# VH-VL binders against Flagellar basal-body rod protein FlgF (flgF): the designs that were tried, part 2

Target 1, 245 residues: Flagellar basal-body rod protein FlgF (flgF), of Caulobacter vibrioides (q06171)
Amino acid sequence: MDNALYVGLSRQMTLRRELDIVANNIANANTTGFKVEDLMVRTEQAKPAKTLDGSSPVKFVMDTGVARNFTQGPMTKTGGDYDLAINGMGFFKVQANGGERYTRDGRFTTNPEGILVTQAGAPVLDDGGGQITIDPRLGPVTVGKDGIVSQGAIRVGRIGLVRPDDLSTFAKDGDNLYRNTTNTAPQPVTDAQIHQGMLEASNVQPVIEITKLIEIQRAYESVAKMMDNTAELSRSAVERLGKIN

## First folded at step 6 (VH-VL; from K62 with heavy chain Y104W, light chain G97V)

Design K75
Fold by ESMFold2, look of step 8:
Structure K75 (fold): chain C 245 residues (1-245), chain A 122 residues (1-122), chain B 108 residues (1-108)
Amino acid sequence: as target 1 above (245 residues)
Amino acid sequence: EVQLVESGGSVVRPGGSLRLSCAASGFTFDDYGMSWVRQVPGKGLEWVSGINWNGGDTRYADAVKGRFTISRDSAKNSLYLQMNSLRAEDTALYYCARDSYGDWRYGAFDIWGQGTLVTVSS
Amino acid sequence: SYELTQPPSVSVSPGQTARITCSGDALPDQYAYWYQQKPGQAPVLVISEDSKRPSGIPERFSGSSSGTMATLTISGAQVEDEADYYCYSTDSSGNHVVFGGGTKLTVL
């Protein structure tokens, strides 16, 4: 088979992966706390002197060949007592998938036992690793910017925020969760604040992702056409060689 | 006991420069976002610039972008506004305001100073 | 550039209900805040997060937000409520906070 056909097949595999990533970004443009992803060759590595958004420089975290942009998304109001947003660099801790997991998605609720949980039912952990139990009969929940959860005069717990030494150690674990890929525990943070009644929106920019989708489709069609032309030339060459005696 | 005190307002000719200061006391300065808000006497409030708790995010109103620089000094519990290339339209009472959260845009301005007057006139 | 639109003035008699509106395209996604400013004074927060009344603010002050419009309501307005009222919020980009143009409340 021709070298051009081998290169074409390799390009199509890469373009297919890129398409899957862009499609996932578009599907999550409205997912709370979602962090946009890109294939490594398309993303600029974090630069110490460049600031793109919010309170922090852009950092790219590699996960199995995917760069993830952890720039803070906009915070929007909901008015919900169990909706929390993080302003600053930090993650909520939850108990899921057999261990501690981390998320920027602050959509919480209570289960029938009164435990503060994610939408998928994973318990939200306090700063000591315990569960937070809410009794709805004790009145409305308040969450301070320091993460202290109270009902009236009763302190029920404190939502602790954590951050790894290097964001590249957090890998995607489904359900808008991340897992720690190292043996070193993420450190508690004190320089981020919690806002009750708000949620962090996705940092996906839909127009940019749609533009990428169009470019990928065009590149895929161009490679497919090149491979078809090469196959036809090879077939034509074989036909000519087979006819000369 | 919690207060903000602005200083540095003066009369300046067009094209001149001026530096405003705001001294904070009675609270943990590094926990809060800060802003400058101006008001032409007898007219409305206009947000000028904001800075988050750690200084990593600064923003400016379009009217002052490129001419004004906001900064903060944690050691002195102070907020600053460096104003360059001043114009007559910059004449206003300049307030220092604390945002109730660590970011200048996600909360209320719950503490205000009394303002310092800047007059840009020929 | 994003703006919050308020009526320039509202007039009521003592004991009547005053309603001051604030319109902005980002208000479905951003909280509105209301400030009272009397002549020669710094602004005072009277309504936080659309509808929350800070401690020390009289019960006659209330707030709401629906769609692109926030409303400050003063039920049973009193002569001391005569002031300028400003709504405040952020734009959808998160790059600017914005005050409305202000509404002069006159209590006859």
Scores: ipSAE 0.426, ipTM 0.724, lowest interface PAE 3.5, mean pLDDT 85
Fold by ESMFold2, look of step 6:
Structure K75 (fold): chain C 245 residues (1-245), chain A 122 residues (1-122), chain B 108 residues (1-108)
Amino acid sequence: as target 1 above (245 residues)
Amino acid sequence: EVQLVESGGSVVRPGGSLRLSCAASGFTFDDYGMSWVRQVPGKGLEWVSGINWNGGDTRYADAVKGRFTISRDSAKNSLYLQMNSLRAEDTALYYCARDSYGDWRYGAFDIWGQGTLVTVSS
Amino acid sequence: SYELTQPPSVSVSPGQTARITCSGDALPDQYAYWYQQKPGQAPVLVISEDSKRPSGIPERFSGSSSGTMATLTISGAQVEDEADYYCYSTDSSGNHVVFGGGTKLTVL
């Protein structure tokens, strides 16, 4: 009876985490460059316990974290000179939060000094880690598929794309940014291309996420009711044993 | 000189097979997506199939799914279309076209070949 | 399946403005491209990304897109502009690329 309660608690914790993940996906269904998240779950067998009873181990399910689906979201036109989308597996580099950060969100602008920045004001970095400065006197900006930023015949700089060997080393850092959780620098990428005048939409599919939300809520309530019934049966059994004498 | 040259078009009977080739020159082949576009004489353009720069993403028009296979060979700078189970309605001039980006979508076909004629008749 | 709709023909006199339309539900979110094809020749890109004119294309060619309709405009059409014109685009996902049915431009 206590094993059933342990399984119920484990299931309820997993469902709670799934609910939080699905709610976050829905909240970001319209967030440029957002990558949908799923719960990673591993099945673990319980190790034998030291008891007077030598019974077989009970199987438990444990989550191991969040898996992020980096599948390319749809690219849509905007016509904006500072709107950039990455086609392929790569990230823009920006200077934020005291260091180098990474993003798929290509909504850029210039600050009053002409520096190319994110919407939050973080400088977009070139392939050498420097800032990119645009002079409005030099005419419209052009960004080629190789990331070269030009104004007319003048080359202003090059937006370099990077990617880690293992995408799991990139962790959320707020403001639609990722941080590198290792000391190994992400490597330059040449097999991804930049498209000026487009933005990458979220790869969240809202109908799918809402369906998951409903299923999780129903499963959570079902487990909660089973746990209430188990607790009542246990309480009733203790009361009956106490009254036998 | 940036160029696409198609070859392999011929007369075949229904149910037959044919392999079209497209030789690319004058540009870095592996930077671009490629497509096959066909045109029945006197009719409009019809997109047939596309392939991204590394061959990892291929797509087919509904009319040719399961019968045609697109491929590319980086060593030979060549695009191919294997056409099986040919039908009379596959009779057309087949163009090789370069997409301006690394996949078969989101860009313009900025370079076209001269086309190779496929005739499917008894 | 996604479709782009063009009128089958447009006729103008030399020096007049020709307008060729292309309708598609995904055009608010996707660029339109325009190709000119003269008899016996491969298509030639005349307008890229709704409104951009490739190098070598005369200034009389222009393009626009508003709502679900893209328009190719030839201001001061010349007899040499007589050709078939195709629009090209994709659906909202970017996975279903299509040509329009084509428009025969006659300049007499």
Scores: ipSAE 0.518, ipTM 0.768, lowest interface PAE 2.7, mean pLDDT 86
Fold by OpenDDE, look of step 8:
Structure K75 (fold): chain C 245 residues (1-245), chain A 122 residues (1-122), chain B 108 residues (1-108)
Amino acid sequence: as target 1 above (245 residues)
Amino acid sequence: EVQLVESGGSVVRPGGSLRLSCAASGFTFDDYGMSWVRQVPGKGLEWVSGINWNGGDTRYADAVKGRFTISRDSAKNSLYLQMNSLRAEDTALYYCARDSYGDWRYGAFDIWGQGTLVTVSS
Amino acid sequence: SYELTQPPSVSVSPGQTARITCSGDALPDQYAYWYQQKPGQAPVLVISEDSKRPSGIPERFSGSSSGTMATLTISGAQVEDEADYYCYSTDSSGNHVVFGGGTKLTVL
C-alpha cells in the first residue's frame, strides 16, 4: 500500500473521531453539567518502505485519548428547590452503577421515600456517604452555599461535594456520571459553593464548536482529495508502464 | 451589625493612582463575593469590578479593565480597589457591595457601604 | 453588549399600583434583582431572584419575571416609595453583569 494513502487514511480516521467528539459537544450544548471534550492527537514518525524513489520518513497522526475541559459552565435559574449548581471545582456524589459516582448535573428530586435522588433515581450522597432524606412535614428545603440542607431550623444533612486530585482520573460512566479510575478517593471540597434554584449549563461554546466542525470537515475533504489524487497518479503510472511493456 | 465602610476617595489628577478600601464587619467575610459599584452624581449605577468569595476569580468592566485591580484580604476583612491611570470619566461615588452568594454574577448585593467619592480633575 | 432597559420614569398616585419593567435578553435564564435608591442614600435590595422579598422590605413590594421582562410591582404606592429603582442581572454566558438605566418613581 502506498505510504501516502496509508497516511491519508490514518488522518481521516482521526478526523472522523474529532468530528464525532465535536458533534457530541454540540449535541450536548444544552445538557446540564456537560463538559466539553477534545481529542488529543500525536504524530508518529515511521520509516517508509524502501521505494525506488527513496521516500522520506512518513508521519502518522494517532489519537491518544479524549481530554475533558472541566471549566465552569454558566449557571441558569430554575427556581427549583432541589436544583443545585456548583460554582467552582467539585462534583456531587451519587450512588450509581454499584458504587460511588460523580456528577455536575444538579437536577435532583425526591423519591416516594423522601430520599434525594438524581433524575435517574440514583441517591445523592451526603458528605459522609449516606443518603439524604427529606421530610415534607418539616417544610421547604434550603440548601446553603456550603451544601448544608435544612428544613426550617433543622439541619437535614450536607450535600457531598468532592474533587479528585487529578481530574484526568475521572472517566465518563454514562448518564452524565463520572467514575474514579484510581484507588484514591476524591477529597471533600471546601473552596466551591452550591447554589440552590440554579443549574449549571454546559461549558460548550457552540460558536467555537461549529467553527471546529467546519475546520474538521475541510480537513477531511482535503485529505480525501489528496488520497484521490495519489490513487489517480498511481493508476496512471501503472497504465503507462503497461503501455511500455 | 453587618456593615461595609469605604475609604480612600480623594481628588486626583488624570493619570494618577488611588487605592480604595472597604472594611467589612458583622459577618463572615470569606463567605461572600464582593463588588465595587460606582455612580456618577445624578446618574445610574455602574458595576466596576467583582471578586468571588475565595479571590480566585476577578472580573472588570470594560471601562476599567487593565487599569483597576480588585483584591481582598481575609485577615483584615477588607476589600480593595487599586485604580491606576485614572481618567476624568472615573469620577464617581464608589460603593462597596456584598454579594449574597459567593459570586456577584448570581447573587444580590444585599449590603452596601455609604460610598467614597473619587474625583479626577486637572 | 448586554443591556437592561428600564423606563426612565414612572408616576403613580398614592394608593395606586406602580409597575417598573426591566427588559433583557438573558432574563429567561438569569435572575433579576431590584434595588431602591433614595436621594443621598446607598441602594437597598428590594427584590432578589425575580420575586423574593428580603427581610425588612414591605409586602407591597413584589417582583415577577416572564420571558425577557422582569417587573417590580409596588401595590399601594406610598409617598416614601418615591425613589430611583434599578434592575440588575447577568448575561447568559455569565461573563457580563449590568444594571439597568434606572427608573425614577414619582408618587404624586
Scores: ipSAE 0.609, ipTM 0.817, lowest interface PAE 1.0, mean pLDDT 92
Fold by OpenDDE, look of step 6:
Structure K75 (fold): chain C 245 residues (1-245), chain A 122 residues (1-122), chain B 108 residues (1-108)
Amino acid sequence: as target 1 above (245 residues)
Amino acid sequence: EVQLVESGGSVVRPGGSLRLSCAASGFTFDDYGMSWVRQVPGKGLEWVSGINWNGGDTRYADAVKGRFTISRDSAKNSLYLQMNSLRAEDTALYYCARDSYGDWRYGAFDIWGQGTLVTVSS
Amino acid sequence: SYELTQPPSVSVSPGQTARITCSGDALPDQYAYWYQQKPGQAPVLVISEDSKRPSGIPERFSGSSSGTMATLTISGAQVEDEADYYCYSTDSSGNHVVFGGGTKLTVL
């Protein structure tokens, strides 16, 4: 098969993946704490397949991974005592999937034991890595901008906010969770602020994503057409040779 | 005592420049977002510009965008507003205000100065 | 542009309840803040986050929000409550902040 067809196929595969990412962005445009993703691609020159005519090196479009944009999403009021939003760069610590995980989804609640947990039931961790226990008898919960959790005059804990040195080291771990892929622990964050009674909305911009979607589709069609033309030329060439012999 | 004190207001001609200052005292300046709010005498309040706690994010009202520059100096616990290409419509009492958080977009202006008067007149 | 709409004036007799409304499309998603301004003075925060009363503000001041409307309520209005009142909020995107046009409260 012609090198052009392989190049086209490679491009189509990349475009398909990009399409899936954009579709996922759109699907999560209303997901609390969701961060928009982009496919990273690069063009690599490859040695041509051994063809009879000694064709020139071909360039392939390769998928280099997914980039996550951690820009601040808008914050929306909910009035919930346990709803928290981060303004700035940082993540909530939670205990999930057998270890420490991180999230921007501040939809928290208390379980029957009074422990602060995510909607999925994962404990929210304090700055020391411990659980935060709320005693209903102590009154309503107040969370300061510095993450201090209080009931009346009693400090019950501090919300753990952390940030990795390199955001690219955080990988998705489902359920709006991230895991650290390195051996270096994320560092405590003191410059980000917590807003009680608010949630961070997704930073997805639907109009931009729709535009991307259209561009991807057009590119896909263009590549498909190129491949069809190439295939037709090859077929015609073979037919001509067959008539000569 | 927590206090904000504005200065620098004066009479200038159209097209002129002026720099306003706001001196903060009684609190940790770098923990708070700051804003400039102006008021034409006898009229309502108008947000002019905001700067977050570390100065990394600045924003402006459309009316002043491209002409005004907000900045802060941690060492001096001061907020500034550089006003260029001044227009008659910029005549107002200018307040500096502290946001209850590090970002003026979220939170309340809990502390205000007494304002400094800027008059743009030919 | 995002706007908050207030009535230009509200009148109330001493001891009666005054209600000042603020209408904005983003108010379902964003908190409203209320400021009191007396003649010749800087504004003073009287209500935060729709309904929270800062320390030092009299209990007769209260705030509420429903849908696209926030309301400042002064129960048992006093002569000293005569002032201009401004609502304040950010838009849904978080990129713009705006004051309402202000409401002059007269206590007759």
Scores: ipSAE 0.715, ipTM 0.860, lowest interface PAE 0.8, mean pLDDT 92

